# Designs tried in a protein design chat: VH-VL binders against Large ribosomal subunit protein uL10m (mRpL10). Part 35

Target 1, 224 residues: Large ribosomal subunit protein uL10m (mRpL10), of Drosophila melanogaster (Fruit fly) (q9vpl3)
Amino acid sequence: RGKINIQRPKAPHYERARVVAVTQPKYPELPKAKSCFKTRAERTQQQQENPYNEIIAREVRNWLDHSRLVAFFHLSSITADDIFRVRVQLHKQNLHLKSYGSKIIEQAVKNTRYEAIVPLFHSNHCIVFSPDPEKTAALLRIVRRVPQMVLLGGIVEETMLSRNQLVAYAQMPGLHAVQAQLVQTLSQAPGHLIQQLQAHQNSFVQVLDVHAKNQMNEETPKST

## First folded at step 14 (VH-VL)

Design ha151 (from ha1 with light chain Y96W)
Fold by OpenDDE, look of step 15:
Structure ha151 (fold): chain C 224 residues (1-224), chain A 119 residues (1-119), chain B 111 residues (1-111)
Amino acid sequence: as target 1 above (224 residues)
Amino acid sequence: QVELVQSGAEVKKPGESLKISCKGSGYSFTDYWIGWVRQAPGKGLEWMGIIYPGDSDTRYSPSFQGQVTISADKSISTAYLQWSSLKASDTAMYYCARSFLYWGDFDYWGQGTLVTVSS
Amino acid sequence: DIALTQPASVSGSPGQSITISCTGTSSDIGGYNYVHWYQQHPGKAPKLMIYDVSNRPSGVSNRFSGSKSGNTASLTISGLQAEDEADYYCSSYTSWSDPFVFGGGTKLTVL
């Protein structure tokens, strides 16, 4: 009985080897964590003419049309987890974070008043939509805590704003506060006008009084 | 001015239920998170949980999950921390604190509520 | 339980600069720039001193500064004053499921 060499087991018979080879559980190769960094080129190539592109483009248009606040951001090396965290925080503030392909954006805004935004979408980007322009301050407060999100500009009340203008807008007191201030200022204006008008009248009366006094003095004959 | 005012000190026996409160003022109560932090006598700070009053999204520390209930009434700008059955080990100072972000800093704190559980 | 490690105590003389360290892991301090520092005087509520590693809230003295290297965050207090005697706690974001963790605290004594 030949000593079973445990160190060099005899190759199984061809048929057995074939069966073993076929019955070996092919463990799916763990998807090599392809670095989620699909090159811009790979992302652009995958944007093939998907029949759904039109649907998505319509969605984008719908967001644009119904938003009073739109902010555009560049995304720099942000992870899915980071995006998720930010998205949740924004959502709680009624800010909606979306990401679309550049081609979709182009299609969505073609021949619309939003066509000027197309140049902003040359890199990884995201858009934040909100029906409430008063949430601009909240938006900026959140994104300041996210270095990977770089503000490029935005649209507020149908007006396109630069980054700096958007920041300035966020620092302004709410519309109501500004309106209240305006009303206060306007309410003070009539008082000032009245004072000025009265001052002129008073000065005029004084001049007339002096004139009258001078005339009376000229009519008094020097009694020699 | 932003202020968090907590309910007064509590003295309880083991097995009793308790609900303490934290009232926010001077800001939009629904736009910020309210966290609860425990500090046992002579010990450090322990995060218990957090709630977003705007939608009542509530999160717990694993250590406190199932041990306490956090709630909020946005109509009166008040957050709550409650126990169904107190233990002696629950003796501690409890702080509520405000945070703008889920991962953020607690920028304003309540004055604390001392809970004493003794037989 | 994931805890941030702080020295139990630190001491310094008035006018000196002291540093308090807070050591975590790659899943908390090393993973995020959401490290915060709190000051707590005896019998008082904690006060935020530093947020997001190095930012000072309004009203906090410029003597307080924060930094981070690797898995360790540091609070530096320059020009130490008697009023700085307190407990200091670091905190960090960790995960979505467990967002907040505190350090064990450091007692600062001004000699």
Scores: ipSAE 0.820, ipTM 0.919, lowest interface PAE 0.7, mean pLDDT 87
Fold by OpenDDE, look of step 16:
Structure ha151 (fold): chain C 224 residues (1-224), chain A 119 residues (1-119), chain B 111 residues (1-111)
Amino acid sequence: as target 1 above (224 residues)
Amino acid sequence: QVELVQSGAEVKKPGESLKISCKGSGYSFTDYWIGWVRQAPGKGLEWMGIIYPGDSDTRYSPSFQGQVTISADKSISTAYLQWSSLKASDTAMYYCARSFLYWGDFDYWGQGTLVTVSS
Amino acid sequence: DIALTQPASVSGSPGQSITISCTGTSSDIGGYNYVHWYQQHPGKAPKLMIYDVSNRPSGVSNRFSGSKSGNTASLTISGLQAEDEADYYCSSYTSWSDPFVFGGGTKLTVL
C-alpha cells in the first residue's frame, strides 16, 4: 500500500485542478488598508478653508473696492528692512503696501471683476493700494529707487493697465480719468484706435480747456 | 521753481535761545522731508535731523538728539531749527535741504544760515 | 561717529579725469545703493551731483559719473574744468536710526 505522500501531494489531474481552481473561494481582496495616514495631498484638500482666510479675503476685497489706484509688484530678494523702509515712505504718500498669499487673493477676487489678476500672484508679490490716483507718479518715483520691487501692472480708476501703460499714465499731465482712457485707447489695435481717439480727443480737449480756464480764472486778480 | 529760503545770519551769546527758519516754495511742502545739516567753519557736513512736515515725523542724529529741536509749520511751508541754550561750539553754517525719501538724496538746499555764538 | 572716508584733497589738470573715493563699511556703502555726492563751492550751499551711486540729476553735467565697488563709492569727473574746483562730499544711508552719514569731504584743486 503506497505511502500517500501527504507532504507533497501529486498535482491533481488537469480536470480536477480546473474544478478546484474554479471552486476556490474568491476572497474579496481585503480593501488595501488605506493607510490611515491621509496623504499630504488629502490633508491639504481637507484643510477646511481657514475662517481666517475668509476674513483676510474680505479685507483684500475691501481694499480693491475702495482703491482708485492699485499696483502689483513682484518682490525679488527683498529684505524685511527694505520692505519696512519702502512701506513707511509709501504710507506717507497715502500708499498702502500689503502682501497676501496667492490663495487668499484667489478667494478674494473669485467671481469679481478682478479675477484677471490671479495669474500675477504665483511668486512673492505685494500690492500697493491708494484712494488717490494722482499718487501714481509718487508711487513710481519711490519704487524706481527700490530695484527689488518690480512693477507688473495695476488698476487705475477701475481700468487695468499694463506696466508700460501705468508708467505712461504717471507721466501724463492732466485729469487722471482721461489719462486712463487715453492709455487704454492707445493700447488698442490701430483701427479701433482712430475711432476711439476721435471721441476721446474731444473729451480730452474739453477737459483741458476747462482746466486751462480754471487756471486763468485763478490768475485773474480780483481787482477790487 | 523749487526753492528753500533760510532766515538771516544770527549773532548770539552763550546761553541764549535761537530759532532759525527754512521756507520751501515751488513744490508740495508736505510731501518731502526737510533735513538740517551743520557745517562748522572749515569743517565738513554733519546731518542733524529731519522732519516730514506732512505728519511732523521728526528724527534726529544721535549726536544732536536732545541738543536741538526740529519743527515745521505746514501752513506756511516753513521748517525750524531751534536751540534752548546756545554754546560757542554751535557756531556754524546751518543748511536746510529737501529729500523725497527718508533714505534719499538732498536734491535742493537752502542758502544757509550762519550762526555765530561768541561771548 | 560713523564717518565715510574720503581723501582730503585731489588735484588734476584741465581736461584730465579725476576720481574721488568714498570708503565706508558693509553697513552703509557696502550694504545699500544709496550713495550720494555733493559739490560745494566756497561760501555756497552744497549741490547734488550724483544720487543712488550713479544717477545724475537734471542739470548736472555728464562729466560727472558715479560708481561703487564693495564698500567704496567713486565720483569721477571727466574733462576737468576750472569751475569744478570745489569741495566734494559723499553721503550714504546707514540705518533707520541714522539715515544720513557724510564723508569728510575732498578738496578738488584744478591746476
Scores: ipSAE 0.857, ipTM 0.939, lowest interface PAE 0.6, mean pLDDT 87
Fold by ESMFold2, fold request of step 17:
Structure ha151 (fold): chain C 224 residues (1-224), chain A 119 residues (1-119), chain B 111 residues (1-111)
Amino acid sequence: as target 1 above (224 residues)
Amino acid sequence: QVELVQSGAEVKKPGESLKISCKGSGYSFTDYWIGWVRQAPGKGLEWMGIIYPGDSDTRYSPSFQGQVTISADKSISTAYLQWSSLKASDTAMYYCARSFLYWGDFDYWGQGTLVTVSS
Amino acid sequence: DIALTQPASVSGSPGQSITISCTGTSSDIGGYNYVHWYQQHPGKAPKLMIYDVSNRPSGVSNRFSGSKSGNTASLTISGLQAEDEADYYCSSYTSWSDPFVFGGGTKLTVL
């Protein structure tokens, strides 16, 4: 069969994530302030931090802030050549496969709404980023045939989704398809209104005819 | 309805050039690989090469590299297989087929183009 | 290209089950689960019957099933029917540089 008519729709918050996220205003990133005045010991500890880790953490923050789709996977044992072919296939769909150390992820999401994702990165993992949330279906279609990648969940339009919610999101019509359906419905409404008005016009003519007959009968004597 | 429609049968002489086509419809042409498969008379299937029309990423079987050119025109949803100089051994049926994944199955096939090369 | 080994022919009577083997190496069938099966009637294009070892596309009879053990994949056709008479090809992923290999094909004859 070509369609599933008996499937119940997802919870309202899933549909809210797709529709509301399109209308979400873009907020500028606030700078992370360090302490204005520090002791020498505090400055020495910060100077001993690996600057390479902070550069990578900023890369992760940039991906998180500018990707409308983020998906998290557990990554089983896989050869470098096999992960390469998967990365190439994903890239053709504007899906960007990345992997980062758990310490870098912790640093990247500190003081953000995404702190809850940190436990996902204690095991071997990978992340897929994309500016295109419409590519969620393509992502899942690709990875279902990559047994080494196990979907854990994701973020769509700033809303965290469980594995099942992300799968359900991928099956829904895209926003463009929903908008096109709405335009088609609105274009058909004048035709339906015209048909309803014609029916009311015919009813109004019938009422006038009855009124004219009743007025003639009232001018003529009636048997009661 | 996904369709791959190939150009018609060709009768050619050795040394002539040829370009056969495969037009895809009913799907997003740029999101699928198009592969070319040869079947010599009475023989099995041989993979020749594959192209991703979305970015023109093209790969050839070692047996056919340098012997054919695979290309695509995504504006008309068409993939091509070309020979600059045909040989009698190029007499075969040629199929195009699509795959979503580079490591995947060919789920839809064209009807085939019979190429006959003889003097 | 490294050809996958299939028997040249297999035969069976209507209602029987038959199995077509496809043997490769640890670099293809043994290393991946990307084994696919195609049916080809004379003068027709191949049709996908099984993908990824054991999955049936929509519209393929459940009489067709696939399996794999070690370096050998198998296509099993149960309840053999006259319409099953065709050539059958296996294929497998091998590597990024040479991703596809076909078997030599098996002619199935229904007696």
Scores: ipSAE 0.769, ipTM 0.890, lowest interface PAE 0.8, mean pLDDT 80
Fold by ESMFold2, look of step 16:
Structure ha151 (fold): chain C 224 residues (1-224), chain A 119 residues (1-119), chain B 111 residues (1-111)
Amino acid sequence: as target 1 above (224 residues)
Amino acid sequence: QVELVQSGAEVKKPGESLKISCKGSGYSFTDYWIGWVRQAPGKGLEWMGIIYPGDSDTRYSPSFQGQVTISADKSISTAYLQWSSLKASDTAMYYCARSFLYWGDFDYWGQGTLVTVSS
Amino acid sequence: DIALTQPASVSGSPGQSITISCTGTSSDIGGYNYVHWYQQHPGKAPKLMIYDVSNRPSGVSNRFSGSKSGNTASLTISGLQAEDEADYYCSSYTSWSDPFVFGGGTKLTVL
């Protein structure tokens, strides 16, 4: 017998909001682009925890020591779902996508000829490691269709290569294919033989020149 | 020369099992995904599932999960699509097709296997 | 579970240009550049004509081109010829769990 004070609910808003909350999927947080690369605060925490940084640096050294192919990429903003699918596709070709902080890379390459790679890690980045240098072509074929990954350069068989050199390396025939081509060439007419040998020779000389140049740069003595 | 060759046409009754094949040649079979695509008579294309024969990583369309089995035998460069119990609604043309990337295009297709399921 | 929307049919005269549309959402065509086009003649398997919005595979005529604006991809065939009469399907990547979605197909008739 009293006063009735009933507030009329906004039924569509209320029911929609409640249904949405109940029906929203709960699934694990997928790595986002920022989750793949540590925040500034997270990097500072790693540096403050020196023993953990050393463990991660040993992981990087292990990858470098066991990888005959290493490729460095600038990484644009990319969702966690997208980097995950790229990582899975790369893994099927024995290509291992990783990222590390600059200080950890510095620790890993200290007193090696690879100290020159450290500036590459000042920007948002990722690294692909593989024991199989033949997979360079597969790597480039995959990342051509991933606009967020921009090739900076790499290391093949302990030789630093620019992006252009790495692309050229990926297009070279394998040793087995070169050997098969030479056998077929020796069975063909003389004119074709000379032309094919010159083409293979030019490719081989280019690879040797890059390797010899790198060794000469490493052995240049300092005056004093 | 890339080629995908599928097994021949099948005429089955409802409830029977069936396994059809897709043999790849002219490329590294274990480096490419093999997808299966269904086309009911007079209808469009439907993705069913995909397998990476190199490690048997297999994914299904939500519409076909649990209704078919996709497998591969990399030693003979062959992928398979299998039903445990066929239905009349399974009457369709079935294509295999390869893709280099999980998110990519199907660049080569098999000739198709017509499956007819009728009483 | 949303199929890509294509017109059921289009037609054109020989020598003309035609465009087939493929409309999706921000989760597929709008969110990715992994849109592909397939041509299928009666009784034949589909053939890849365009991949990644605008790229032609080797051996595909330069009369075929592709583009995208927002959630809509387009296949354009210039200099229409009788052999272009076929069904055309678009497809797109959408998610890890359901990576391939096809359009319903468009029957191209050359008048």
Scores: ipSAE 0.708, ipTM 0.862, lowest interface PAE 1.1, mean pLDDT 80

Design ha31 (from ha1 with heavy chain I50F)
Fold by OpenDDE, fold request of step 17:
Structure ha31 (fold): chain C 224 residues (1-224), chain A 119 residues (1-119), chain B 111 residues (1-111)
Amino acid sequence: as target 1 above (224 residues)
Amino acid sequence: QVELVQSGAEVKKPGESLKISCKGSGYSFTDYWIGWVRQAPGKGLEWMGFIYPGDSDTRYSPSFQGQVTISADKSISTAYLQWSSLKASDTAMYYCARSFLYWGDFDYWGQGTLVTVSS
Amino acid sequence: DIALTQPASVSGSPGQSITISCTGTSSDIGGYNYVHWYQQHPGKAPKLMIYDVSNRPSGVSNRFSGSKSGNTASLTISGLQAEDEADYYCSSYTSYSDPFVFGGGTKLTVL
C-alpha cells in the first residue's frame, strides 16, 4: 500500500482539477475587519441617524419650550430608587424630573436659544421642568433634602440663572406680591416721597452749609 | 402661623363608627402630607398612614390597612380619620401631623384627639 | 411590627450629656439619612427636635444633636436640664410602600 505522500499530493487529474476549481466556493473576500472601534465621528454620525434619538430630542425641546421653570442638576451616587422617590415627590409639586443622555441634549438644543446649556451636561445629570415658576421655592426645598442632587443652574421665564440666582429668585415674593407692593408704593401719596426726597436734600444742604462755613472760617486770616 | 387643630375627644362603644378631623391653617394645605399617628395609653407612637390632599394620594401602614380610612377635603383644609366599627383596642390618642416630604419629618402636630372605646 | 429599637429609659443629672440610641436595619436607618427625633412631654403632642439625622429645626436648642453610624442613630442632649425630661422617639423612612416607622420610645429622667 503506497505511502500517500501527504506533503506533496499529486496534482489531481485534469478533469477533477476542473471540477474542484469550479466547485471551489468563491468565498467573498471577508470584508476587511472594520476595526470594531468605530471612529468617534462614525459613532456620532450613527447616533444622529437613530430615529429614536430624534424623537427623544423632540421631547426634550418640547419640555424646554413649554416650561417656565427649568432646573439642571448634577447627580452624585444616586440610586434608581432614590431617583424614583424624588420624582414622586417632585411630581406632587408639578415638577417633572427627567434624565436624558448628553448627546440627546446636544441634539435637542442644537441651533436653538438653549444651546448654552450644553456644557452643563458632561456628567450624570437630570432636569426638572415645571410650567410654574412659583414652584422654584418648592423645588429647592425638596432638593435640599436630597444631597445627591446638586443644583447647577436653571432657566426661569426664559432667563438663564446661576445657582445663586435661582436661590435668590426663590426667596423673592411672588410676582403678584411684588406687583402689589409696587402698586402700594406708587399709591403712596407723592407727599411722603417728596418729604423723604426733601429730607435727604435738606440734610445734604445742611452738610454743604456746614462745610462752606468751615471753609470760610479757615480762610479768615487771624489778623494778629 | 401654621396650626393643626383636631376635633374633640370621643367616647364610643364597640361597633360604633367614628370620624375625627384635623384642620390645617397658616399654610398651603394641598402641598403637604397629612399623617395620622396613634398612641395607645402608655405606649409609643404608631404611624397609621398619610394623605396628600392635593391629589388625595393615600398610603397606609400595613397594620392599619383596611382598619381605618384616611380622607381629606381640601376645600376646607381638613383631613379625616374614620372607623366603620370601633374596637376596644382602638382606645388611644390620635395625632395628625404634616410633612412636606413623602419621606420627611413631621414638623407640625395637632393637639391630639382622645378616643375612648368602652363597653 | 418592624419597630426601631430604643432603650426603654435613660437617666442623667442636670448639666450632664446623655445619648439615646435608635437601632434599625439596613432597610431603614442604615439605608437612608432620614432619621428624625421627637420629644414628647406628658399629655402633649410630639415635637420635632432633629430631622435628617442631624439637622435642628428653628427654635430647637443647640443642646440637641443627632448622629448616625451604620444602623444606629443617636440623639445627644448636652447640658441636661429639668425641662428635657420627656419621652423621645426616633423615626425613619423605610420604603416607598411603608414610609415611616417609629422607635419604641425612650423615657428620659432628669435626676
Scores: ipSAE 0.849, ipTM 0.938, lowest interface PAE 0.6, mean pLDDT 87
Fold by ESMFold2, look of step 16:
Structure ha31 (fold): chain C 224 residues (1-224), chain A 119 residues (1-119), chain B 111 residues (1-111)
Amino acid sequence: as target 1 above (224 residues)
Amino acid sequence: QVELVQSGAEVKKPGESLKISCKGSGYSFTDYWIGWVRQAPGKGLEWMGFIYPGDSDTRYSPSFQGQVTISADKSISTAYLQWSSLKASDTAMYYCARSFLYWGDFDYWGQGTLVTVSS
Amino acid sequence: DIALTQPASVSGSPGQSITISCTGTSSDIGGYNYVHWYQQHPGKAPKLMIYDVSNRPSGVSNRFSGSKSGNTASLTISGLQAEDEADYYCSSYTSYSDPFVFGGGTKLTVL
């Protein structure tokens, strides 16, 4: 129960509704009354059975495969109401706060380069997923004022970043092409940095020139 | 430059309706909560409620629930505070202010709208 | 319906330091670090001076500082100047269902 999101094993609701409730915070209505009250033994047996764990692990893999931003946090003691308000605020920015058991994370990243993230989930944790890597700045702006969430690192554009690298990424301009190239440069050996930085600087200057020309074209015509 | 510009002063009679506005500019209007704060003459500040214009998520102080309506039109970057039936006790200065976070600070404020309700 | 308690007034002479208190409960100021301070001159809108207990927004003088101990937050103004004469309000996050409350306000008089 603790290895899956604390809120996911809440009864009574559909198993599919448990997954939907994590991603869509609306409370599902109860479809059948008699199946709502399971004993501890029944819940443990159902949770330990292979098919449901495989479904959750596939969900995690789908999030990892389709999210261009993933951030990992250590989660200190926090009330359910407080984590809920944070989840709501994050969702407004297309940022999806989730937590999964360590065995499920291990299953999801098995035989991938992301296997190194498994130790992060031995302690109390949460993960934020987003398809929008430009939302990294918004994510950090929100969580810097949530002391219970301690940034450990992340994945941007399929590249593992440390805490400091992710913070540096978030401070860059919102120019997607420049940000993607810089992320790869931050992850590489030092020998590539000079050429990559020169390419990013030239790209940034060119984008600024386009913005300046567009602003000049947006000026009102001379109508004197 | 962030600005919140409110509609002009209003003089009304009890029982009349009123809708006052707050237009935001110089920032992403849909990414900030817009709150409404009341200040009766010679009194302190009272939080009335706020709205997130991006999805219209709206919250009210228990003291004002059912007494006012807060809304927004994100296409014109404008939030509204509305009464269906004004009371003399609604006489006050009304401010709009923005906050990035649901639990955050109001970092920019409108100039205020004075509403006077007298028979 | 949560109340934050501030003194009705405080006073000080130019150049002195003054402290304005804001007392709540363990469910707001004691339980969170989301205490904010606002300055309001007569006829003007409030201005944010301190957020999250002790942080100054850009453009706010270093003479303004904030702190918290237990259920009481404090705004300290050092080197008092005549233009500091204003009303000061604290605020805090309280709960998800009722997230925000102001203190009653403190009138600062510079003698």
Scores: ipSAE 0.676, ipTM 0.857, lowest interface PAE 1.4, mean pLDDT 80
Fold by OpenDDE, look of step 16:
Structure ha31 (fold): chain C 224 residues (1-224), chain A 119 residues (1-119), chain B 111 residues (1-111)
Amino acid sequence: as target 1 above (224 residues)
Amino acid sequence: QVELVQSGAEVKKPGESLKISCKGSGYSFTDYWIGWVRQAPGKGLEWMGFIYPGDSDTRYSPSFQGQVTISADKSISTAYLQWSSLKASDTAMYYCARSFLYWGDFDYWGQGTLVTVSS
Amino acid sequence: DIALTQPASVSGSPGQSITISCTGTSSDIGGYNYVHWYQQHPGKAPKLMIYDVSNRPSGVSNRFSGSKSGNTASLTISGLQAEDEADYYCSSYTSYSDPFVFGGGTKLTVL
């Protein structure tokens, strides 16, 4: 009677192994003893939101809410002097260049319609705000001369635009010109509709006239 | 079309005051810098200063600081260069020029104003 | 007054390529890419030929090109023509307080 080697049981058949694997009681992983030492990360998370950060976050929100043009830029190896120079020039065009920390931005846009912009702020970045969407062309003209500023995207009239879309927007004729064209086009539309409606009525009347004429011709008794 | 038109030639005596003008047209006058450049007879170009008519921000070359006054009237799209007391050494051609950027190029120039100061 | 240094004169024959140099310092040409070139014919106002080292404005011939190395910017005119005879000036941004400096100018003669 062959000594059943109880020390190294033969691996069960593949199917049995699968069943055993599935039927093994999943013991809840004992809560890993939360090391009493709050990880640096946990300490940093519990760091009381600096009241100052809240104030700045509110400022950011205010800028977002009152701006009709918002543009996001990546900054690549730009000096303080360069930033200052660009800021002055942008300011002349009523464009406001701001830089905020990523955490501040996250806090500012949390649970808002702007939450989608958070991924844009993982690197050195700046934001340009303006109350005037017509300044988009001026903005692009300025930043083209600053290779250290890379346009990532923006918000125009509450619509998020890609880089390419912003460029396209800047090339479009002013909103007023487009609106004027639309109004002109729309003002011409009723005339066409009236013509089409009248055409159907006229066609109907013509058909009725033909029918009436045919009936009158049938009622004329052939005087034999 | 963008154009800068300067006032006519001036002949003055030493000690007299002078104000020359540069009128811009064909663009938004308040959105561009207007600079003044001096060129003495047979000499090179010298930047004197420039003004942003939108807010009247004015900058001077150190060499011309206190020697001249640059101003602008945005209501009539005109920039000015003025002397309180002319010197013989002020004899030169004076150009106005437009720049979009603070650090930028002068893309359009006036025709120039010749100022002659002689006793 | 710290002016950019240009050669006083340069000459070339029609069809040749010539280069005009503009030498500054680390605080102007060497510090920024805001070098511009102007052409001036006798009795005329200057005309912008190159901006930001190497860019051509609309209407400027492709015969004009610009480059920069270190503290020296260069204007190259290829296929030299009689009409190119003029004075050429370089300029550069320098600082916030003193934004612009011109070179001394170069007289180009077409032989």
Scores: ipSAE 0.819, ipTM 0.916, lowest interface PAE 0.7, mean pLDDT 87
Fold by OpenDDE, look of step 15:
Structure ha31 (fold): chain C 224 residues (1-224), chain A 119 residues (1-119), chain B 111 residues (1-111)
Amino acid sequence: as target 1 above (224 residues)
Amino acid sequence: QVELVQSGAEVKKPGESLKISCKGSGYSFTDYWIGWVRQAPGKGLEWMGFIYPGDSDTRYSPSFQGQVTISADKSISTAYLQWSSLKASDTAMYYCARSFLYWGDFDYWGQGTLVTVSS
Amino acid sequence: DIALTQPASVSGSPGQSITISCTGTSSDIGGYNYVHWYQQHPGKAPKLMIYDVSNRPSGVSNRFSGSKSGNTASLTISGLQAEDEADYYCSSYTSYSDPFVFGGGTKLTVL
């Protein structure tokens, strides 16, 4: 009785091998846990014309119309937790982080002044909205510390700005600060003018006084 | 200039309540987190919690949850740390510090408040 | 429990370069680039020396530098001076629910 080599079992008879091959439970390949992080791009491709898309598109339009600051970011390998963390922080600064599918964005901005932004949405992206353009500096300060968020550009006061232009904008003193400075400067101008005008008047009066005194001295007859 | 000024040293008995303060100046108080850090004598730094004065969002370290209360009055740019009942183990230096980000660095610190709890 | 591990003490001579390590886990130092370093002189408040692993705040000497490898962050002080004698603490972001943890601190002695 030949020692059954447990290490190299003899190939079963052809018929048995066939039966075993057919009866082997084809365990469906566990869907490779595609990292639950389907790139939003992949999610967007599956977005069939869902009546909900129109609703979302309207939302996007609403955000665009009511925002004085809009910033576009590329997202690179960011976790849901990271996004959440950043979202909370941004929200505290009245900055609203949103993410939409490219198709939704296209639908939202079609035949609008915002149509030019469509090319920015070819990859994983997010948008930050704010009603306050003065928060641009705060936005940049936050996102600089989030490597996964790459600034692509934005819209400030209805003007499309490049990344560099946004950075430059953020470095500018706030409009209010500039206005305050202007007001201060303007408020000082009248004082200086008045002083100068008064100085001239005083000088003129002094000259006249001297002239008058000299005339009086000439008219005083030398009483011999 | 950004400055955090804390209240003076406190000497208390066990069981007493205490509230110490941290006043911020030279910046927008509502736009930064104020954190509290404990340092027991001869020991290291321990984060206790922080508060965002803008909306009063308050977070605690698990070790300090329920042990202290952090609050803020944005009208006077002041944050508070308070105990309802002090323990001898609460004897420590307490620092307040500012952070712009939830995950950020504490870039400015108060001078510290020494709390001594002794029978 | 101190979540970040630092050496208790480090020493160096003036002019030398020393490195202080801060070791965490994949959930803190290894997971994020939000490691900060603080200097504390006796009886003084801590001072931020490095933020986000390698950035120096304004006013901090360029002798201080930070780096990270894996779960370990490092503070390097070059050209050691007497004034550098202090306690050094690392900190890291950990999670949304518990955002900050400090290291145990390292006493730096300048010989």
Scores: ipSAE 0.808, ipTM 0.913, lowest interface PAE 0.7, mean pLDDT 87

